VH-VL binders against q9uuj3r425to622. Designs and how they scored, part 6

Target 1, 198 residues: q9uuj3r425to622
Amino acid sequence: SSLTEDNLIVSLVPKILAYLLDAYSYERDEEVLSCVWTTEVPLKDAFDLKSVLRKTDNVESVLNACVEKYTLSSITCSLRLCLLEFPDSLIRSSFYDYFKAIYTTYTDFEDLDHRLYSIKKCLLHLHSTPLHILEEIIRHLSAYAISIRMKDGQIRHLAKIISPCVLRPPDDLNIIPVEDTHPTLLVIDLINEFENLF

## First folded at step 1 (VH-VL)

Design d9 (framework fv_refanezumab)
Fold by ESMFold2-Fast, scan of step 1:
Structure d9 (fold): chain C 198 residues (1-198), chain A 123 residues (1-123), chain B 112 residues (1-112)
Amino acid sequence: as target 1 above (198 residues)
Amino acid sequence: QVQLVQSGSELKKPGASVKVSCKASGYTFTSYAMNWVRQAPGQGLEWMGWINTNTGNPTYADDFTGRFVFSLDTSVSTAYLQISSLKAEDTAVYYCARSPIYEYGSGTYFDPWGQGTLVTVSS
Amino acid sequence: DIVMTQSPDSLAVSLGERATINCKSSQSVLYSSNNKNYLAWYQQKPGQPPKLLIYWASTRESGVPDRFSGSGSGTDFTLTISSLQAEDVAVYYCQQYHSWPTFGQGTKLEIK
């Protein structure tokens, strides 16, 4: 059920993210480490792993057992698929036009304080569960980006991949139009300014 | 009140083993990494490595592989440092120190610190 | 390893005067994407653990007196104590965390 599913995601997401942070410290291939969130994987593997993770009470045990079969990128893809299957994004679609206006009006470096203020106002109006999940995901991505010293282009690519999980339009397709850049720009600000927002 | 309290001083013979404890209080133990830092008599500070308090997985600096083991007992919010096959050169004050999560993989700054445990290895 | 070098090794300053301790890293500890310097300063008194004073090169830890300030960027950093008090007698360490953590050798601060 939706209530049970919400409870699973609340416990599941932080545990997966903790596992990934630990795994990053053991990964010595810099190319693999830099692409953990952006590498494409067979969708079947991500769907299969997602199904297993949703049924377990011990996420770490399952992920340790699967290390030979599933890559870190399969784990991150399965997490994104979980978030994409929800009817709404972590920042609900009713904020889509709100952020479109903000990222149209406050585009310069000097406007950062206005954008952060607008983001903080939005965060105050989120329900506790999506806010908690959003905070944990952005905390993780911010730490990850700092750890591997991501350049601006890498952060933008990461943000683009994550943006549908964070903010989607209020339509039945849940597809961000190619002309709309504000979800990606929002995620960039969330990652870069995590300490100032949460 | 956030505190790290370590076990008392130890005097050991070469070849013995020692286990130092570091008990945390005043915060959620599994939300922060635990680090170990060594200070030989009259010398400076040397980072030994850290342990992930959520997963229990340790990471050791290059000079501290083999004889050194980091472990946890999350039920009592305690981290442990075990040194086996003690040598005279292991004589030092050993500190546990907490680090923030957002510094994973890039190193960290440390706050708070335990009071230190003096380990003396003498024949 | 990034090598941290402090100067001077020891310093004697009169009460109420300014004390300046320098720290140089063998490589830049500035991360260009977030414009932060991965540098901290600690105070250690005899028989006590180190106490965090400054992190991110210039951010003062809560509870640390205003007379302590950190400055610098890249490879050259300074800890300043604007009006030395008797309780400030200690060894001061800089620490980088841009890579695996390394400490400077320490600067012993004494009252003149």
Scores: ipSAE 0.000, ipTM 0.465, lowest interface PAE 17.0, mean pLDDT 84

Design e1 (framework fv_alirocumab)
Fold by ESMFold2-Fast, scan of step 1:
Structure e1 (fold): chain C 198 residues (1-198), chain A 124 residues (1-124), chain B 113 residues (1-113)
Amino acid sequence: as target 1 above (198 residues)
Amino acid sequence: EVQLVESGGGLVQPGGSLRLSCAASGFTFSSYAMNWVRQAPGKGLDWVSTISGSGGSTNYADSVKGRFIISRDSSKHTLYLQMNSLRAEDTAVYYCAKDLGYYDSSGYEYFDYWGRGTLVTVSS
Amino acid sequence: DIVMTQSPDSLAVSLGERATINCKSSQSVLYSSNNKNYLGWYQQKPGQPPNLLIYWASTRESGVPDRFSGSGSGTDFTLTISSLQAEDVAVYYCQQYYSTPYTFGQGTKLEIK
């Protein structure tokens, strides 16, 4: 189904993010905590959890009951799979070439204001549901990155993993070409400049 | 359309090495687990190895564990099988196989698409 | 390891008649938490790779004709072809995906009388 038409995703995403924020406060292994979004997990676990979460009346109860079987990384992977399941990305594919041009033209640090202005223009044209979900996810990732003192390389890795959820090309396959770095660069700016964008 | 194209098979002597490739197209490669399944001449299907979409999780049949290494390059949309210390019993057609799409609601190790296969013959 | 055993090894059926192939697992492939049987059926025609017919013991893959049906639960499974057609000549395999290693039955060769 489309993001705009999906009533379940509106409630699911905030509840998962709230659960993760709570869980971060109890995780004592700094290595585990720093890799919650980037650690790879068995796909079966992530797909199984995604299926259960989309069918439940009580997301928090499911997450609490399943934590013995699933890791925090399984939960983050399940969330990403929910977003990848939709035909279009959070920033709709019609903006793909728009951002390709921006990240080709405004590549220097001194060009940041131009990129931020272009991003703000895009955000004004998003439908309310994908905009709300994008804002919540980026708010979460920005706060998470700050709390664990993520370095530039770690933020780049996180952004690369998240980028297919945020911006995919308009073709039927929705595959980001190897040579296209602008979805990752966009997510880096979204995370680093959250306060200036939302 | 989903396509899987294997390559790299051939004749190799016992103890030798060979690397198989599987070029994938028509789906979001990094979102799906990939598998290698082999079939000895005139025999049934035999699962060899699996790798998660991100490449962080792998599993192997006991007969190949320690000798074979499954890997993937998401940027090239390609699956690999590095085969070392080959034995006559490894002679088979090797198939690349994909998991069912994540739009379904669950990810599992049943195989919705298969390549045409590449023949590996281990003989002196 | 879960061992999959098919019966018969080979079967000859007349066009338009029913073909029945059985598959037994050495232990249950029913997962109680989701109530699903982790069992699939594949068709392999001469010189071709296998094609998925059935998954979850009874769910037909998209594009598979409705004459193919799967049934059973736990350890005993059946693939039925209600009215055999010429293009159905193939070797049929059951597969469990309940636990690694993923194992296949030895295959049942289906021929026309």
Scores: ipSAE 0.000, ipTM 0.421, lowest interface PAE 19.4, mean pLDDT 83

Design e10 (framework fv_alirocumab)
Fold by ESMFold2-Fast, scan of step 1:
Structure e10 (fold): chain C 198 residues (1-198), chain A 124 residues (1-124), chain B 113 residues (1-113)
Amino acid sequence: as target 1 above (198 residues)
Amino acid sequence: EVQLVESGGGLVQPGGSLRLSCAASGFTFDDYAMNWVRQAPGKGLDWVSTISGSGGRTNYADSVKGRFIISRDSSKHTLYLQMNSLRAEDTAVYYCAKAPYGSYWNEYYYMDVWGRGTLVTVSS
Amino acid sequence: DIVMTQSPDSLAVSLGERATINCKSSQSVLYSSNNKNYLGWYQQKPGQPPNLLIYWASTRESGVPDRFSGSGSGTDFTLTISSLQAEDVAVYYCQQYYSTPYTFGQGTKLEIK
C-alpha cells in the first residue's frame, strides 16, 4: 500500500499530534520537552507501540495508559516509523533531484523567495493525502519550535531527524547520502515558513 | 522462539511457475522486514528480494525483477515468493530471512534469523 | 551495485591457531551520520542455513563464541577466529546492507590443516 490509499494513517497522524500537544503542557522537564522529537529510543519499543496504535480505535486512551512504559520520544519515533515504512516519502522521491538543484542554486538569505516559490509549486502537485499529512506534521513542528523558542541549531537537528519522512531518494538507496543536505534544508524552510506555504 | 519454515519448493520446467511460503512464529510479524536469499548448488549466497513489515516497500535483485513477486499475509504470519518464467539459473535453495528491528527505509539491518531453506530445481 | 570481494577463497588452519578472513567493498559502507559500518558476517556449515556471527562490522551476535571478532571500517573488513575449533569448519560470508541490492562476498571456505 501507499499513503494515498491508507485510511488508517490519515486518522492516526492527527490523533497522535493532538495527544502530543496536550502532553507538552504537562511536561515539566525542559530538557525532555526540548528533545521529544530528537531523542533516540530502542527501535523495538517504537515498533511495539506502533503495532498497538494501528490496532486501537482510541489512540488517546492507549497513549495515556502507556505513559510510564513509553516516553514521548517513543511516541514521536513510532509516528516517524509509520511514515518511513511507506514506499515513498510525503514529497515524492521524484522531486529529490528537483530540490537538490534548488538548494544548490538558491543558498543565500536573499534567495528565500525563490525557494518558497519552488516549494509552493511542488505542493500543488502532491496528492491530497500526503499533502494533508505533511501539512499537519509541519504545522505541529512549527508550533512546537515556536513554543519552546528553538534556536537555529535545534531546528536543524529536528529537521534532520524528520527529513527522511518528508523527502527521500528513490528506493535504490537505503539512506540519504551524507553530502545531500537538501532534505534537511527543505524541512527547515517548511518549519520556519509554514504560514507562507500552507 | 523465533522460527521460519519454508515450503513450496520442487521440480519445475523452464518457463513454469512456483509459489514459495515461509511460515513465521515467535515475533510480531508485521513489524519486521523479511528477505528471500537463494543459494545455487555449490555456490554462494545471492539476495533475491525484501519486503517491509507493512508490505508497503519491496525491492528485487535485477535478475528477478518482473518475474518474481514478494508478498506477505499478516493474518497468516506468512511470507510468499511467487516465481514466474523460471529459468535454469533460478535453481537454488531458497531461504527466508528476518531483519531485526527498524526494518524501514532509513535503517536496513542484517539478517538475524534464517529458515531451513526449500529447494527449487528448474530442469527439463 | 556494491561488489563484495573476499580473500582468500579457501583457507586451511590448524586447530588452536588463528584464522583471518578479509572482505573488501567496492564502495564505502560507513554511514558518517551514525558512524556505523553496514557490514555483517555469516557462517554456513554443510547442509545448514547461514548463521549470523557479526553485525555493524564488530558487534558479536548473542550466543556467538568470543573467539570470533570483526574489525575494519569503510571498505576493508576482517573476521578473526582467535583459536580455531573443529566446529568452526564452514564457509564464511561477508554482506553489506548499506544499499540495495544487498550483496554478499563469494565466501571463504575454512578447513582444518
Scores: ipSAE 0.006, ipTM 0.611, lowest interface PAE 8.8, mean pLDDT 85

Design e11 (framework fv_alirocumab)
Fold by ESMFold2-Fast, scan of step 1:
Structure e11 (fold): chain C 198 residues (1-198), chain A 120 residues (1-120), chain B 113 residues (1-113)
Amino acid sequence: as target 1 above (198 residues)
Amino acid sequence: EVQLVESGGGLVQPGGSLRLSCAASGFTFSSYAMNWVRQAPGKGLDWVSTISGSGGSTNYADSVKGRFIISRDSSKHTLYLQMNSLRAEDTAVYYCTKDYESWGTYFDYWGRGTLVTVSS
Amino acid sequence: DIVMTQSPDSLAVSLGERATINCKSSQSILYSSNNKNYLGWYQQKPGQPPNLLIYWASTRESGVPDRFSGSGSGTDFTLTISSLQAEDVAVYYCQQYYRTPYTFGQGTKLEIK
């Protein structure tokens, strides 16, 4: 099934993001808080939690129980796994070469205005459901980065982790080649310039 | 409806500093990029600096890079230009301008300008 | 930097006649992916700030009289005033917003003949 027809993801993603925003307020360990999206977790825990979240009628109840059994990093990993299981990325793979050209041509800081214009044009061509999910995720990550005062290197690492959810190539397995950096660079721009794009 | 009011101009000696302000009203301030454009007496328009709607991105003309700092305060709806190490060639009327978008388009509104004179 | 060059530097036209101002960019300011020319035209009357007339090379700003029109693509652009009126006495500037630094033409001074 396509992402645009998956009502479960439409309802699940905002609830998970809302839970995370609330949880950030209670986390006292600055190192844990700064690594919520980037910490490696046992894959079994993330897969198990993902399965429970997709089957539940009460996302908030499950996530509240997770505080006792799973870490916040397990929750973020489960969310990323849900997005990775869809056959296409939030920005459909037909835009992969479009952004490869843009991030090859407009590489300097002075080119930011052209990159933002190109991104804005892409967003106008996205179906409402993937656009809404992308907007909610980037709004969340932008707010999170600001709240913990993320440095450029941390934002780059976060963007690299998130990039396969946002933009994958049209290859059989939708795997980003090691030499392609444009999906990461796109996510950096989306996070840093959220107010200017949405 | 949209209003941009510059202030802070005046006479200053070479090597001195001035801070310009632009009070904005009539639009959602944080949604639009802002610019400073200057005009020396009897001369043409010269772009100085731009700042994105979020304040996360800035650009400067080579002639002012390292000396001028553009900033904004969304809670006060105010754009700033901190001018350091002023030179005689910085003498100009400084206009505050609003971009049509949050970044990288044309300037749909201009303030009346504030005069900066750098002279000893 | 993209250099913007206007011609002529000054122009005198009789009331009711056509005025034509040209603007050239040192490189193309047409973005092929969206087919837009990143070119604006501004009018500055004596003692006043500039006022936006035309954007995207040919789109007239709201409130601007229809006697003003913009044309051109790539590197060559034209502002036309089809029937000059007394209030049109001003200096006209073209501007590229294709890339920073944003650059203006040197200006064309329009006077009544």
Scores: ipSAE 0.000, ipTM 0.432, lowest interface PAE 20.9, mean pLDDT 85

Design e2 (framework fv_alirocumab)
Fold by ESMFold2-Fast, scan of step 1:
Structure e2 (fold): chain C 198 residues (1-198), chain A 123 residues (1-123), chain B 113 residues (1-113)
Amino acid sequence: as target 1 above (198 residues)
Amino acid sequence: EVQLVESGGGLVQPGGSLRLSCAASGFTFSDYAMNWVRQAPGKGLDWVSTISGSGYSTNYADSVKGRFIISRDSSKHTLYLQMNSLRAEDTAVYYCAKEGYDFWSGPDYFDYWGRGTLVTVSS
Amino acid sequence: DIVMTQSPDSLAVSLGERATINCKSSQSVLYSSNNKNYLGWYQQKPGQPPNLLIYWASTRESGVPDRFSGSGSGTDFTLTISSLQAEDVAVYYCQQYYSTPYTFGQGTKLEIK
C-alpha cells in the first residue's frame, strides 16, 4: 500500500499540521512566521527530521522536542519531503494534462467559475485518503495565509513551493517542466477558494 | 515471490562510465526504498546509495558522491546506478537491496538482495 | 558516521556447539522514543548475496531457524547460534540503519572446527 492509503500516515499529517497551528501562536518573529513554508532550509535538517519522524511510534513526543532543535521551516520542509516521496501526487498525475487544458483555456479572473467547476469534478474522483490529506493541507495553508495577511505575490510563491506535492506529471522523476505553470495556478485557486471547493 | 536481478556489470577503464540496472518483481516497487551495496573481492559489505520509493530523496556514501547517480523507473520496475569517473577502488560486486518496510511503517533494514553484478575497473 | 566493529574476525566452532558473535557501534543506535535498536544481522554464504537474519537487534526474520537469536542494546550487540549446523558456515555482518550513511561491521567468518 501507498503512503496516502495507510492509516498510520493518515494520522501523521493532521498531527503535524495541528502542531504547526499551535506553534504559530508562539512565534513572535513576523519575518520567520511569514516564511515558514517558503524559507530555504539546509536540506540535512529536513532530511534528519523526516528520518526521525519515520522511525518513531510517538509523533507528538518528537514534535514537542522540535522547538529546541529544529525550526518551523524544517518541519514544513520535512512534511513536503514526505509528500514528495509518495509514488503519486495528492491529485493523481493522470489529471496533469486535464488541468493543463483547463488553465490554458480559462486563464482570466472572469473564468474562475469554470476553473472551480473543473476542480470540484476532479475532487469527486479522488480516493478518500488523498482527498482528506489534500483538504487538511489546503485548509491549513488557507488559514495560515489569512492569519498573516498574505499578498497575492506571497500566495503565488507559496503555491509554487507546494505544487509538486499537489500535482505532478506522470514522470518517474516527478519534475514539473519549467514551462508548465498550471500546478502552481491550481494551488493558488485551492488556497484562495478553499471555502468554495471543500 | 520477491526477485531482484542486477545487470550491466563488466570491465571498464579508469575514468570510464558504466550503468547498472536492477529489475524488481514480486512487490509494489514504488512503495519501497531501494539501495546499492557493493563488496570488493574478499572484503566486507559497503553501502553505496539509497533512493526513496518516489525517487525524490537520494543519499550517497562520501566515496561516490558527485560521481554516482541513483535513479529508478517505476513503469519498468527498475533501479539504476549511473557510475561516472570510475576508479580502481570501485571494483566490486554490486548488490541491489530492497528495504523491508514501506516509508512509514518500519526500519530501513534490507530484507531482499539480488545476486549481484561484478564491476571491474582496470587498465 | 556510525562505525560498526565486530569481534572476532573469525571463529571456529564444533557442530552442535554455541557460536557467539559481537558487534559494537561507535554511537547508540537505540531510538529512545520507540525504545528500538536499529540494528540488523546478515548471513552471507560463499558466492551468494547476504540474507537477513535479525532486525531491531532481536527480531528474527520469517523463515530463519530459532537457533539464531539476537540480543543487546545501545552500542553492544550479540548474535548467538545455539547449536551450530553445517549450513551455518558463512560470514556474518551487523548493520546499523539508525542513520545514513548505513554502515556494516567488517564481518565475522564462521567455520566448523
Scores: ipSAE 0.006, ipTM 0.487, lowest interface PAE 13.3, mean pLDDT 83

Design e3 (framework fv_alirocumab)
Fold by ESMFold2-Fast, scan of step 1:
Structure e3 (fold): chain C 198 residues (1-198), chain A 122 residues (1-122), chain B 113 residues (1-113)
Amino acid sequence: as target 1 above (198 residues)
Amino acid sequence: EVQLVESGGGLVQPGGSLRLSCAASGFTFSSYAMNWVRQAPGKGLDWVSTISYSGGSTNYADSVKGRFIISRDSSKHTLYLQMNSLRAEDTAVYYCAKRGYSYGHRYYFDYWGRGTLVTVSS
Amino acid sequence: DIVMTQSPDSLAVSLGERATINCKSSQSVLYSSNNKNYLGWYQQKPGQPPNLLIYWASTRESGVPDRFSGSGSGTDFTLTISSLQAEDVAVYYCQQYYSTPYTFGQGTKLEIK
C-alpha cells in the first residue's frame, strides 16, 4: 500500500543517502562522481529497482538488493521515480503559487533573506514525514555538491533534475510548465542554504 | 580519515569467553559491511566473520560457526565479536576490517585496524 | 570453498629489480555479468596490519605506488613490483571475494637479496 511504500521510503532514504555519500570517497571515475544524480541510466534497471522498492516491506532485503545489483546512478534514479509517483510532491502542491510569487518578487542577491524566511515558514507547515525526507535529500545533495566542488551551472542542472520531486503544480498531470523556473530556483536555495534552513 | 580501533583481547583459558570491540570513525559506519579477520602467530590471514551493513545478514568461517557471534551497534559506531568455547587454535591477532567499494555480497577489505591479540592457553 | 595458492612461498630480489608473485584460484573468480575478477592483493609489513594494494585484479588502491601492478583473469593472477624498493619488504597475500567463505593465499614473503 501507499502507507507501506511511505514507510519503506522513510526507512530507506537516510540509509541509501548515507551509503551514497560514503561511496563517493571510493569512486575514482570523475565523470561518474560528477553525474551520479544527473546521469541517464538504463530505464529497465531504474524501473526494476523501483518495482522492488514498491513491493518489499523488508527494508534490509531491499538495501542488500540495491547495493548488489544496481549502479549508484540507478539507485538515485529509482528514488526519483518513487518520489514522482507519490500523489503529491515533498513540498505540497498547495505551495506552488506561493513560491511562484516569492521567486517573482525576490529575485536579487539582497533578497536572499526574504526568500529564506519564506522557505522557513513553508517548512513549518510540512507534515513530519515529507519534511524528514526533504531534509535528508537536501542534506545529501548539499554535501555532495561541496564534496565534488560543484559550480553554479552544475548546481542549477542538479536542481532542475530534482525539482519535480520537491515541488509540483496542483495539476492532475503533475508536470511543471516549461515557463516556470521557481521549483528549480527553490531547490538551488535549499542546496546552497541548507545550514540556514534546517 | 578512516580509523578502526580494536580492544578486548587478552589471555584466556581453553573453554573461556572473550568479547572484542572495534570502534569505527571517519566513515558512515551504518552503510558498510564489517568483518573480522584473524592471523595466528607466524601464519597467514584467516577470514572469521562478516556482518552486513544493516546487521540482517551474518556469515562465519566453519571453524568458528556456533561459537562466535558477530554483531554491531550503529548508534555507537562499534563492531563486536563475542567468542565462546575458545580453543588453542583461536590464538591470533584479530583485525577489524571494513568492506571496500564493491557491488554485492563480495568484499575486499580497504581499511584494517591495528589488531588485538587473543591468547588461548592454560 | 575456493582455495587460493600462491607461488613462491618466499622470494629474494635485489633492489631495483622486478619481483613477480603468482596466485591461483581453484575456481574462476571472473563474474561474467560485469566482466570483473573478484581478486585483491594485500601487503603486510612486519608488525603492521595488512594494507590493500590492488582490487578487481588490476585496479591500484589510491596512494599505492605505480611500481605495483596486478594482472591475470579467471584462475591465474600475478602481482608485479617493477623496481623493488627497501620499503617493499613484506608478506603479500592474494584474496578472492567472489564467494563466501572469503579465502586468502598462504602468503609470499618478499626479502631483499
Scores: ipSAE 0.000, ipTM 0.468, lowest interface PAE 16.0, mean pLDDT 82

Design e4 (framework fv_alirocumab)
Fold by ESMFold2-Fast, scan of step 1:
Structure e4 (fold): chain C 198 residues (1-198), chain A 122 residues (1-122), chain B 113 residues (1-113)
Amino acid sequence: as target 1 above (198 residues)
Amino acid sequence: EVQLVESGGGLVQPGGSLRLSCAASGFTFSSYAMNWVRQAPGKGLDWVSTISGSGGSTNYADSVKGRFIISRDSSKHTLYLQMNSLRAEDTAVYYCAKDFTYGDYVPWFDPWGRGTLVTVSS
Amino acid sequence: DIVMTQSPDSLAVSLGERATINCKSSQSVLYSSNNKNYLGWYQQKPGQPPNLLIYWASTRESGVPDRFSGSGSGTDFTLTISSLQAEDVAVYYCQQYYSIPWTFGQGTKLEIK
């Protein structure tokens, strides 16, 4: 099913994000907290959890039960897997070359206003469901990164991990080429400039 | 409307103990970090302690560390400050102040309660 | 700890005139990744709790009159009241939210001449 027609994802994403916000308050290990979105996890655990979350009538009960078996990083990985399974990214692949041109031309901090203008134009053309999910995820990541005072390198790593969910190329393999940095740069701008974009 | 109401202040002797309460309403209490900030008569603002929304993380000013304990009861929408081994320099109006949750983008103390006066007599 | 120092300790300004209050932090409160200053300003009137005026050094809180503005970056910050009104008589405090412990300036008492 397409992202625009998936009634389950509209409910699932906010519930997972709300659970994570609560769980951040419980996590006393600052190193673990800073890596919740970027820590490597056993993929089997993330796939198993994703499957259960997609089929459950009660997301909250599943997530609460997970505290004994899964880590917060398994939960964030499962959320990313849910988004990666859709044929298109949150910002549809038709914008891939649009942003490649933008991030090739306006690369410096001095060009920030041009990049923000381009992002705002794109956001106006997104369907309501992917726009809503994108806004909620970026709001969450922006607040999270700011609250724990993420360093520039940590934000870049977070953005790289999230970028395939946000913007993927329109090819059959759906893989971001290693030479293409614009999806990561876009996510950095979305996180850092959330208040100016949404 | 978000409201915070402090209580429990009063006159106490040096070395004594006192427990302050802050009753919260108008917001999802368990989702927000909370602060205690004090102000000695005629002096400036002095941060005392912070507690996370779940109560799992706490921080204290060096001047009260080991003597004061911040806690919360989310079922009662109430924040507490247990004050032990009180000293004359702890005399102040104690304010309860709402902080943020990771979902909020404005991580500033707003609003504040009306305050409760603690007087430690020498 | 980040030490916050305000100047002056007190000032008297005539109604309709500009009031300027300064705040200096012992180390930068600018977070490079988001280019935001973790600096806010509070107003406290006699017998009342503090009220948030400015956050992120220059963003005015909802409901705060246009005559209040914040400026500065890094270690040096200013609160300006462009045209003083009678209701602005208060003590003003700056606060850093960059790192624990949270610290406030010593306060600036603003009075009418």
Scores: ipSAE 0.006, ipTM 0.529, lowest interface PAE 10.9, mean pLDDT 85

Design e5 (framework fv_alirocumab)
Fold by ESMFold2-Fast, scan of step 1:
Structure e5 (fold): chain C 198 residues (1-198), chain A 122 residues (1-122), chain B 113 residues (1-113)
Amino acid sequence: as target 1 above (198 residues)
Amino acid sequence: EVQLVESGGGLVQPGGSLRLSCAASGFTFSTYAMNWVRQAPGKGLDWVSTISWSGGSTNYADSVKGRFIISRDSSKHTLYLQMNSLRAEDTAVYYCAKVDYYESSGLPFDYWGRGTLVTVSS
Amino acid sequence: DIVMTQSPDSLAVSLGERATINCKSSQSVLYSSNNKNYLGWYQQKPGQPPNLLIYWASTRESGVPDRFSGSGSGTDFTLTISSLQAEDVAVYYCQQYYSTPYTFGQGTKLEIK
């Protein structure tokens, strides 16, 4: 049931992230490396890879065998699809309005400490499995952004792509309204302030 | 590509007023803090003012406090600096500068405009 | 106010040689909660706006050549250009963004010897 699904995500996500860290060290094309998370890929490729990865307990072997068929962007897209298929976002949807209020109230340059305090309080209320996966993903993205020296616009684009995995609204469709920027702003804070939050 | 284009500079008499504009493109203007930095001819960089992404918080260098007003219009993607009671020491190139973060204290000024020259002379 | 002081005011270095510029803040710009130094370095070429080189004291901005490096913590910081190129002739500024008012050093003019 849910335990089986949770165990799959717990096992799969860290292994994919570990593979990506190793792959980054060998990628010499700066353009490719900078767009690993943001490049659009054929969704069929990402769905096919996701299905293969979910059926194996040897993720590293499958990914190593796929280097000639799938791009790194197909791998990151497959990871995002796995998270989007989880019943709730990593930070549960009950916190959606909590963060909407925070990013409406604490918006100024002196307000960073208040936002970080509010985020830390939320993290204390997360169940161990979602918290663990969130921590691993944000650690990875923070390290990745620093290593390739991402500019602010790149960090924002990355954060926007990742935000539905991190925080979705509690409505029937779980789609972030275009006018709501707080999930993206939260992910920017998580990436930039990882050391201060986890 | 991030672009910041300043306008509104010119020659003005002491005691006069000018309104500077900075047209922003290539990033989500409404989510970033913005700054004005000036540079007198042959001199160093001098921070003038900052405004938060929402416009709800502003701050000013002591030398311009009470005379200059920073504001923004997110729907027009434009930053403004209203300069009143101008003095000879306000003569400078005025740069529009973006913080590489949605608040001004997060990161330094990652992008700067070309600058607009303000000359205060009798 | 945090006062930023650079040394030297001007520096002449031969092509291919190391250039070193120092910056001192009157108060610590190290934020204890995240262990980051809120210190940046800018390059300004004649007739151009400043260009960000280094932030958080030692992190190079995207696109900045490897020959530029920043070091230091707290109140004492250094910008190093390991092998000077002709394109590096400029005025260099340090800046603290720890607190408002944001303040810059007076600038160091780098010339080729």
Scores: ipSAE 0.000, ipTM 0.429, lowest interface PAE 17.9, mean pLDDT 83

